# Ledger of designs, part 25: VHH binders against SET domain-containing protein 9 (SETD9)

Target 1, 299 residues: SET domain-containing protein 9 (SETD9), of Homo sapiens (Human) (q8ne22)
Amino acid sequence: MPGRLLRGLWQRWRRYKYRFVPWIALNLSHNPRTLRYVPEESKDKVISDEDVLGTLLKVFQALFLNDFNKQSEILSMLPESVKSKYQDLLAVEHQGVKLLENRHQQQSTFKPEEILYKTLGFSVAQATSSLISAGKGVFVTKGLVPKGAVVSMYPGTVYQKYEPIFFQSIGNPFIFRCLDGVLIDGNDKGISKVVYRSCNGRDRLGPLKMSDSTWLTSEIHNPLAVGQYVNNCSNDRAANVCYQEFDVPAVFPIELKQYLPNIAYSYDKQSPLRCVVLVALRDINQGEELFSNYYTIVS
Below, E stands for the ipSAE of ESMFold2; O stands for the ipSAE of OpenDDE; V2 stands for 0.75 times the mean of E and O plus 0.25 times the DockQ between their complexes.

## First folded at step 14 (VHH)

Design r6 (from z3 with A35N N58S; framework vhh_vobarilizumab_d1; at its last look DockQ between E and O 0.01; V2 from the best seeds 0.00; counts 0 for: pae E 5.2 > 2, placed apart)
Fold by OpenDDE, look of step 14:
Structure r6 (fold): chain B 299 residues (1-299), chain A 120 residues (1-120)
Amino acid sequence: as target 1 above (299 residues)
Amino acid sequence: EVQLVESGGGLVQPGGSLRLSCAASGFTFSRYYMNWYRQAPGKGRELVADIYSGGSTSYADSVKGRFTISRDNAKNTLYLQMNSLRPEDTAVYYCAKQVYDSTGWPFEHWGQGTLVTVSS
């Protein structure tokens, strides 16, 4: 009986070690390919913040338009000028489709992954990792990911350096550490899930969701919100994506915040919301698994 | 003020080549991804190609392998090299930058466009 339990723990550890920061840190010397050397903090970004923002807004807007009929409550809260803009966009999309398809006007809602593909030219999804015992991984399911493209977002609760994360961090392989010490808890289970949902509830403004909580479920609305399942590169598998930090600007469409898969632990209106995106380091083909370089060393 | 000025359009025979330019001003060009759109007569505007600040590119399937988007950040200029042109490529081509209003709502800022006509 004790042997089965130990085997189970060992198997869990084998899966966890690749995501466990202390273990990774201790084994950095053995896995030089997992390290990204950045001479200056300013040079750490593969793409500009403007490009990140542009990409996210493009995807989020497309998602919003796709499920526009479900957004009636949110729309009721928006200024008429914003509503009109969305209506204009819808009209253009419908004109484009009508020209192509004499077919029946059923406003077919596409799956989020399909919207992603339509918008960015590729899609990503979770699947069983190609790494033995790694559990879940993230794959390019359709299309080609171009170098420099935002391929995913790391979802989770964002903690400042001074905020307590002790309980959430115990045995949690989904803690991401930013360069400045900010932490993101991307765990979709247990106390982490509860905390995220609590914060999500806290920040909700009536029908306006200020963050995406669907990444905690099997039916995600933001198909990019799978970054916590991206496995680290190994000696045998080079990284094809990297992490990049992004602060959400203070001026952000409120109706699109529902797709942000991050939420601040503390209600601090003065601090920008930290997001982490994964950016392609090279072209990534359909069927490839994403592998990240977990550690950025500033030299 | 953001300004985009397209040039290089004209009449070309099928199979010919043309290079479009877009002069950008009023913003830090090097920080923004840029887009080429086209609008054929009687059709909607469609994305042709985009290029990130880092130089990564994407193309519509219809132009893939024939068109090349590039940028010169020092000159604040976006380019579209068009090879093996086809009659169906006939359109007004627009350079575009994503901009945001005071609410953060994204929209495209367009140039005036340049007409490309592919005809025998």
Scores: ipSAE 0.568, ipTM 0.829, lowest interface PAE 1.0, mean pLDDT 87
Fold by ESMFold2, look of step 18:
Structure r6 (fold): chain B 299 residues (1-299), chain A 120 residues (1-120)
Amino acid sequence: as target 1 above (299 residues)
Amino acid sequence: EVQLVESGGGLVQPGGSLRLSCAASGFTFSRYYMNWYRQAPGKGRELVADIYSGGSTSYADSVKGRFTISRDNAKNTLYLQMNSLRPEDTAVYYCAKQVYDSTGWPFEHWGQGTLVTVSS
């Protein structure tokens, strides 16, 4: 039993190092003489924040339309002009299928992964990593990912600088550290899962979901929300995606908030919600595993 | 076209109570969820409470248990009952709603605000 427990702990530690480089970050942060902090605005971004937002809205709208008949309570709150816009989009999207089927048969909904493919021309999903010691990874399962495409989102509870994360940070390999000190806890287990669900319930307004909690389950509604499983690059695996930080505009289409896989921990909702997307550094072929180019801030 | 007019602010002692009102016009009030925001001196604007058209509510943790948001759809009026007021509740309070522009993008429409000052 002692040997099994020790081996299990070492295997969990090895998974942690592939997803994040905490040892290097901790040691370098204690040596301010050799490195300087590089502000977020001085880092290169592959695509603009406008392009990130446009991509997310396009995908979220497609996911919403796919579930349109199941959104009756949310639809009741939308202005008629906005409802009409979605109804027009739905009619264009499903016109061919309705012509072939009996009037009494319902249009079948597609799986979220198929909607992603229909919208972006590719799909991604988690599977066993090509690095056995890393556990899970994320793969392009269908289509080709062009350079500059948003391929995934890093889910989780967002903590502002100075907010408490104790206890969730202990031995947690899914903490993403933004350049400005904002933290995202992408762990889908334990207290991290409980905290996210608590914040999700806190922010719910009747039928209005202010974040996506399905990334914590086996039946995810936002297929982009698998970024916590993207492994870091290594000598054996060159990076093909990078992380790009993005602040969600303070005013966002309320019917689409249900697909944001992030939620703020803070009681004070002054700061914009931070999201992190993964962006392709090159064309990525079907079957390839995603590996990230992630470096911690050192000073 | 959309008009939101806040009232009911004033000076109050710590531990006291105030009731804020927001008269709404220019839209079908009963269809929209509504919010109260506040902005303390030198700080950003923060969300205080939300209410869905069906009556479900949400509150910032700093005011939960002390503040109550409510609405009267027959009078097109939003309310914020503030009890057990503290000096840190001193702020300009705003009534707000989300609206959509012609491209379908949302933005906040808010009133002029009403000042609440809590001091001894």
Scores: ipSAE 0.181, ipTM 0.617, lowest interface PAE 5.2, mean pLDDT 77
ESMFold2, look of step 14: ipSAE 0.006; ipTM 0.362
ESMFold2 (binder alone), look of step 14: mean pLDDT 80; pTM 0.801
ESMFold2 (binder alone), look of step 18: mean pLDDT 80; pTM 0.803
OpenDDE, look of step 18: ipSAE 0.458; ipTM 0.785

## First folded at step 15 (VHH; framework vhh_enristomig)

Design k1 (from r1 with P106I; at its last look DockQ between E and O 0.22; V2 from the best seeds 0.00; counts 0 for: pae E 15.7 > 2, placed apart)
Fold by ESMFold2, look of step 15:
Structure k1 (fold): chain B 299 residues (1-299), chain A 120 residues (1-120)
Amino acid sequence: as target 1 above (299 residues)
Amino acid sequence: EVQLLESGGGEVQPGGSLRLSCAASGFTFSRYYINWYRQAPGKQREWVSDIYSGGSTNYAESVKGRFTISRDNAKNTLYLQMSSLRAEDTAVYYCAKQVYDSTGWIFQHWGQGTLVTVKP
C-alpha cells in the first residue's frame, strides 16, 4: 500500500544522491533557466578539441586494427588510399611484434580493454562502486591516468535543444545536460535502449556502422563507453574527472564511426554529432574509482 | 605542426652506452604514446620500444634488458638509454608518433633520425 510507495520513493531518492538529476526535474521549476553556450573555441575546456579528437582517433584506429580480420567488408567500401594506409600500419606493427606472437589470429586478438591499455597506458572498467548503495562505478583497472587524459565517454542518444524527450526522461537518472541544452540519454535500459537501437539501425549503411551499439550489451567494443556509470563526487569523494563536450568534426573517418557511442535522435546533416568525454583533473592511480563533477546551467 | 627532433647519436665501441633524445612539439606530449624505431643499412625499419602516456613500456626482444625508454613530460622529451651496445645495433634511430591527416587518417610521423654506429 502507501508504505510500499514511500519506500520506493525513498530508494529512488537515495539513487539520485549520486546520479544526474533527471531532465524532467530540472524543468518542473518555475525558475527561469539561463543556458550558456560553449565558447567558440571551447576555452572553458581542460584540453583542446584537437587533443580529444587525436585521442579518439588513436584509440579507435587501434581497436579497428585489432579486429582487422572482421573489417574486410568495410574496407572493400573505402577508397584505396584509405585501405592502403591501414595496410601500411599493419605491416609496421606486424614486423615490430612478430617475435612476441607465435600463433596468429584468435590467440593474438586482444580484448578491447587491453588495446586501451596499450594505446593510452591505462584501462578503465565498470565494477561495484566503493560508495555504499551507489551500484556500479568506473575504476582505473590498469596503469596510471595522467592529468588531462581522456579517460571515458558518455554514451547515449543525443537530443538537440527543444527536441521531444518526454517519456525517455521519466525516472531516468542517466540524462546528461550539455551547457547549450543538448541532452544525452545514457540509460542502457527500457525505452532509452530501444530508441538508441532504432536510431542505430536507421543510420547503418550496409556493413558501415555509424555508431556503436555494443555499450548496450555485455560485450563492449569501445572500452571508453562506460561514462554513464561514473558516479558524481560528494563530500566523501572528491571529483577526479570532469565532463567535456566535443562535437565530432566532418573529417572523422567513416570506418571509425562504429566506435562512437552516440547517435543523433533526428537526422540532421547540419548539426555535428555531440559527444561527451571525461577528462582527468589530476593523475589517477590504478585501483581508484572515477568521480565526476556536474554543473547545471541556470537558465 | 607535429615536430620530432632526435639527437644523441654517434660512434661507440661494443659494450658502450649512448643516450638518445627526441624533442617533441606541436602536440600535447604527455597524452600520447611515443615510439622508437631503427633502420639498419639495407633493412626495413623495425620497432624498438614504446612508452604509453601512463608510463607503461614495451621493448623488442632484441633490445630487452639493454635499452630503457623514458619520458620527461615537463620537457616534452623522449629518451632511449642504450647500454651493452652491439654491432647489430648500428642503425638510424627514429622517434615516431601517430598523427592524422586532413581526412582524419592515422599515420606515423617520423623525426629526421640520429645515426648510431657501433664499431666492430
Scores: ipSAE 0.000, ipTM 0.173, lowest interface PAE 15.7, mean pLDDT 76
Fold by OpenDDE, look of step 15:
Structure k1 (fold): chain B 299 residues (1-299), chain A 120 residues (1-120)
Amino acid sequence: as target 1 above (299 residues)
Amino acid sequence: EVQLLESGGGEVQPGGSLRLSCAASGFTFSRYYINWYRQAPGKQREWVSDIYSGGSTNYAESVKGRFTISRDNAKNTLYLQMSSLRAEDTAVYYCAKQVYDSTGWIFQHWGQGTLVTVKP
């Protein structure tokens, strides 16, 4: 008799598309409303991959332009066509002020959150959760988040199914499991932090950073990289965002990879980098906390 | 040849409504990211709204709740429905086509703009 129950539980477990492994063990029994049901794997995506990519590129490009004066080393490695593109973009933003002539005008750098707001019409940030004892949460700090918008990214080290994550997973509430078994360790502390930094260092190409490590610090460069702190929905607080998997395409600009808050554990992977974004399920007002379903069941 | 042509601008009273159109030609409209910009006299051009190929939309905070961007792919036309117009909305409004490639986002084409004047 106990074996059938365990098998049933195991089968159900396999059907979980998105899960936080430590949280599952503790909370599966108590809150059925925390489950998102997706009828088909193909219907899991709320928005198109193209829209995800477009949004990320838009934000990352804006960040890059904001920090343009700090990007000289990176720019030196880029083709002239790319440099020219950025110059043109800057010109549009600055009403045609030829960047070449006013190199000395201290372009007032905006905070990343401000750039996000200017780019997407809203901003998000970490703050103390409205849930008692939940610790950190993610809030819309400014503006209105429209339905279908990318509101955050789940940062962390990406592990393939066959890669060892045993030590990193112990007591780690920030392990995200993708549908295909890929794991993302979004923990910004302890061994997880060390591993991410190590991988980040490994993949660095001179001045070109191939991932963002600033999400591990208080000074984040990518304001979207806070998704690991989005809390689970409750009976009283419905989910207003969902997780969506995204594979970074090969055509992703190399100079913008510095804003990707994910890195592969293994270097030689021909496989695209897996990212997870959070997408708004409805309009979300300023001041609202983001809540997601930690578990998605594909029926 | 790619063309974007804005229309629908004019004078309107505060609190009024106006609908702008951007007629697109020379490319597959449905596949592209299109946005609205505006430039007030003596001010910098600012982003207003955008719509992705998948239909996702974004808005500047200053226009959120008042403006609605939409597209008719059959007509190759972008729209901006403006409501509750304010004096500060006075500007030349531009539609712009953006694309992304391996180098990121680029502006490919701008319209000539249409003037919106909100006067008491």
Scores: ipSAE 0.277, ipTM 0.699, lowest interface PAE 2.2, mean pLDDT 85
ESMFold2 (binder alone), look of step 15: mean pLDDT 79; pTM 0.783

Design k2 (from r1 with Y100W; at its last look DockQ between E and O 0.60; V2 from the best seeds 0.00; counts 0 for: pae E 8.4 > 2)
Fold by ESMFold2, look of step 15:
Structure k2 (fold): chain B 299 residues (1-299), chain A 120 residues (1-120)
Amino acid sequence: as target 1 above (299 residues)
Amino acid sequence: EVQLLESGGGEVQPGGSLRLSCAASGFTFSRYYINWYRQAPGKQREWVSDIYSGGSTNYAESVKGRFTISRDNAKNTLYLQMSSLRAEDTAVYYCAKQVWDSTGWPFQHWGQGTLVTVKP
């Protein structure tokens, strides 16, 4: 079947060449961060995959409703039954304010971090780490994080075992290695950023976004997507979060995929999309920095 | 088929206590967080408490320190221990589980509810 295979490769090459504007180059960063991974012992999960999914859907739905005035193009692509559910949810939420007519003109939106707080009882954000020379870290900015809560997501392009992660891996401290050899490239700069944006554009279906690209920007729509900046624990800083791997189910609300901060490198429909969440190992107070309980593997 | 059956409601005087139960079936109970909600007469349904699969709990501010949520995974049962009850706690109490329809849309599956009446 060489004729059909060559035609497929040619079509992919044409689409590939128009999606990369800058020259691809080696990552020459001297970033001191090491690669991260989820060790075998973390298979004993703090919370179930079902609770991870439920938490993410709860947050993503709240983010969607908060931004509802900007979702009209997406809503036009959804079945009427789904559109009706959102309209009903908005009506119930606003019953206490009877005069909220013309929602597009009168609606106030909250910042995503405020939505996270209203939904989960806490908020997180990146800031300068409390560790000398560690650069960025992630802090609980408001509220209390209960033990077992999903506090963050590790963003980035997902590579299956043995898929090519060529120049992206050189000097890249944001490569996360899953237990089964799946890699997540959480670097928000350079070639890593270009690859993620290319995959995001590849998978877009009109107004429907199949992943969150805003974690690459200064205006993050999914406030959980800061996990690449969580520093590892040390003798001086005990861990308060751990990593848990999560595969997105085959059926997932299509309009909420815009908040998933991960995208597969290859268009391989036979493998579920891998995500990694960070889960609290204990109650974490306002003002505390997050530290993960695992050291990285250099690869 | 997901089923949630609440029980334990009744009449109590202010300051009294009740323990609500929710018997769950049709799903792997231990893998999911479960909620309590309530609906007072003439008001909208409001969230009361939840418990994660790992045992962590959360409470609405109006019930903190008075209500305790718990679960028994061996019996597939969710509990709500209610203490120091007030007239404002009069409501139908529902347990709820997040479910997904065929399009992947998340919604709450509700039990039939159990009535709690706090009479002066």
Scores: ipSAE 0.012, ipTM 0.469, lowest interface PAE 8.4, mean pLDDT 78
Fold by OpenDDE, look of step 15:
Structure k2 (fold): chain B 299 residues (1-299), chain A 120 residues (1-120)
Amino acid sequence: as target 1 above (299 residues)
Amino acid sequence: EVQLLESGGGEVQPGGSLRLSCAASGFTFSRYYINWYRQAPGKQREWVSDIYSGGSTNYAESVKGRFTISRDNAKNTLYLQMSSLRAEDTAVYYCAKQVWDSTGWPFQHWGQGTLVTVKP
């Protein structure tokens, strides 16, 4: 009986080797290549906040349009001016499709990954990692990821420095630590899942979802929300993506918040929502697995 | 106020090359991705290429391998190098910057465009 528990712990340990574990920070000395050095905190950003925002809005708008027929309740809550804008966009899309496919009006709903590909020129998805015992990884499934592109988002509950995360952090390899000490719990199981759902429910405004909870399920609406499964780079596999922090601006389309895969633990309307995106460090080909540097040292 | 001014358009023979420029002002150019669009006569405006602040570039399939987008942040200028031009490349070319309104709605700010005509 004790042997099975130990094996289970060992297997879990092996899985932790390639994920964010607070205690791994103590073992950083063993894999120096896994460290990203940033000379100044302000220089941590590979791309501008404006580009991050632009990319996210582009993707989220495309997703929204793709699922437009399912958004009737949300649309009912939006100003007529906003509704009209979406109608205009739809009209343009339909005209473009008619020109290309002479195909009948059935608004074919595409899969989120297909929308991503159409929007950004590439798609990403979860699959079994190429690393032994790493479990899940994230791959470029289609297209080419250009250097500097937002390739993924790190989903999860966002905790301020002063907020308790003790229970959620126990044995949780999906805790991401921001430079300023903000934590993101990207675990899609157990207490972490429950907490995220609870917060999601809390912040819901009628039909308006203020965050994406689908990343906790098999039916992901935001295909970028898989960043928690990006594995750490190794000596044999260099990082091809990096983490970048992004604060969601106060001015953000309310109907698009449903695609934000992050939620604040505490309801604080005054604080911007922290997101973490993954940005490509180089061109990444179709079929390649994403690898990141889990640890950034600010010198 | 955001301003975009396209230049470099003209007539060129099939197989020829042309370089377009877009002069930007009214914003911190280096922080924004910029797009090229084109509109052929009687057709809808279509996306051609974009370049991000970090240097990431994307191309429409129709121009991939023939067009190259680049930027000079010091000059606040966007470029589109076009090669192996075809008749179907004939269009007014626009540079565009994504902006958003007070509600966060994303939309494009357009330049006036520059005409490219590919004729034998």
Scores: ipSAE 0.236, ipTM 0.670, lowest interface PAE 2.1, mean pLDDT 85
ESMFold2 (binder alone), look of step 15: mean pLDDT 80; pTM 0.788

Design k3 (from r1 with V99I; at its last look DockQ between E and O 0.59; V2 from the best seeds 0.00; counts 0 for: pae E 13.9 > 2)
Fold by OpenDDE, look of step 15:
Structure k3 (fold): chain B 299 residues (1-299), chain A 120 residues (1-120)
Amino acid sequence: as target 1 above (299 residues)
Amino acid sequence: EVQLLESGGGEVQPGGSLRLSCAASGFTFSRYYINWYRQAPGKQREWVSDIYSGGSTNYAESVKGRFTISRDNAKNTLYLQMSSLRAEDTAVYYCAKQIYDSTGWPFQHWGQGTLVTVKP
């Protein structure tokens, strides 16, 4: 009986070595290549916030348009001016398709991954990691990821430094720590899942979803929301992506918030919603697994 | 105020090359991705290419391998190097920056455009 528990712990341990675990910090000395050095906090950003925002909005808008027929309730809550803009976009899209495919107007709903590919020129998805015992990884499934591109988002519940995360943090390899101490719980199971769903429900405004909860399921609506499964780089596999913090602007299309894979733990926060995106450090080819540096040292 | 001014357009023979420039002002150029669009006579405006602050570039399939987008942040200038030009590349070319309205809706701020004519 004790042997099975130990084996289970060992298996869990093996999985943890490739994820955000507090004990990894103790072993950083053994894998110096896993460290990202940033000279100043302000220089941590590889791309501008504007580019992040632009990319996210581009993707989210494309997703929204793809699922336009399912958005009737949300559309009903939007100003006519916004609705009209979407109609205009749809018209342009249909004209473009007609020109290319002479195919009948069946609004073919594409998979989110396909939308991502059409929008950014590449797609990413979860698959079994190439690392032994790492579990899931994230791969470029189609296309080429150019250097500097947003390639993924780290989903999860966002906790301020002063907010309690004790229970959620126990044995949780999916806790991401921002430079300022903000924590993101990217665990899609257990208490973390429950907390995220609860917050998501809390913040819902009728038909308007203020965050994406689909990343907790097998049917994800935001294909970027897989960043929690990006594995740590190793001596043999250099990091090809990095984490970058992004605060969602106060002015953000409300209908597109449904694709944000993050939610604040506390409701009344005057503070912007923190997101973390993964940015490509180099060109990444189709079929490559994404690897990141889990630890950033600000010197 | 955001300003974009395209230049470098002209007449060129098929197979020829041309370099377009877009001078930007009124914003921190280095922080923004910028787009090239084109509009042929009687056709809709179409996206051609974009370049992000981090250096990421994208191209429409119609121009891939022939056009190269680049930027000089020190000069606040966007470039489009066009090679192997074809008759179908004839269009007014626009540089565009994404801006946002009060609701956060993204839309493009356009320059005046520069005409490229590919004629035998």
Scores: ipSAE 0.656, ipTM 0.863, lowest interface PAE 0.8, mean pLDDT 87
Fold by ESMFold2, fold request of step 16:
Structure k3 (fold): chain B 299 residues (1-299), chain A 120 residues (1-120)
Amino acid sequence: as target 1 above (299 residues)
Amino acid sequence: EVQLLESGGGEVQPGGSLRLSCAASGFTFSRYYINWYRQAPGKQREWVSDIYSGGSTNYAESVKGRFTISRDNAKNTLYLQMSSLRAEDTAVYYCAKQIYDSTGWPFQHWGQGTLVTVKP
């Protein structure tokens, strides 16, 4: 056991060994094999980047329409052609409600989790993990997740290789390392939270949010943005999701960027924004907890 | 340019079966989910089924258990196997691929459609 001052860190590692980042950090400390985790030729994508994009846009558009009344400042920044398309979609939805209405009611705003269910056929949420000492986990709360579906997103500040990550890496179990060395800090507390909010404010264009900051709060607007609480698989729990890296295309509806739970640490506009999605490896039933694969590869 | 061409429609007795095909070109077929939609006379177009690049399939509740979507990526062809057909299934059936405009707005590129008529 290393010194008295460091005993707390090692005990915390034992309590969180099912978290992706502490296992990697400890493994690096004891065995400095850090060049590669999964060779490029060995990591297969379960779903194409094009279908990841299609899925995210479907969900984000549904979330935007659900909150349309609260989007007036954002709408003022949009081209009229885009605003007209949203007005047309709302007109069809409004007409459908009137044709099916059995009693007089105003259209209700649904919770984001319900929008997720209506859009993808399932919903997920964080709750106390079924693993001893793991703390939080992520569960399928409604519906069935089909194999190959995007089920969650890993939120956080995105650091390119060689960018400074202080302070944020000290005792931080929520660091996700991409295959090319890009890091995502998914910690919703402390200095990590402050850094994310600072980057979000830096990139804001008037009322237009260029990222989702609500994953840092108790009222998440993007219900997919809970991936930092998905625990690693263990001897007692086989993996049912995998991580899949995704770069946001340069052409992306600006009004929907408010739902991307990632923001680049660097102001460099040449690099695409990295996101990480979690993809189902099999059908996942209602009530099941999500568990992810962890890969360690020696180059 | 994206092109979708449906075929295989026709008349069928109630309870019968029919297989629709959609020939695709102008894009890398295997990387995209593809949909079937249908439109009955005088009705709005409704979603029927889709199949994703990862192989997952989804169905509207009205067709679940009776219709099966599949794809052959070597032939760039989408299929819809319909069975236990009912009069309510009478419609023009379309395959559709999501595309994007210059702002990134998602919309559907439609095929020409193929008519399925289930006899009363």
Scores: ipSAE 0.522, ipTM 0.814, lowest interface PAE 2.0, mean pLDDT 80
ESMFold2, look of step 15: ipSAE 0.218; ipTM 0.621
ESMFold2 (binder alone), look of step 15: mean pLDDT 81; pTM 0.799
ESMFold2, fold request of step 16: ipSAE 0.288, 0.006; ipTM 0.707, 0.446
ESMFold2 (binder alone), fold request of step 16: mean pLDDT 81, 80, 80; pTM 0.797, 0.791, 0.788
OpenDDE, fold request of step 16: ipSAE 0.553, 0.469, 0.569; ipTM 0.827, 0.780, 0.833
ESMFold2, look of step 17: ipSAE 0.000; ipTM 0.228
ESMFold2 (binder alone), look of step 17: mean pLDDT 81; pTM 0.799
OpenDDE, look of step 17: ipSAE 0.418; ipTM 0.760

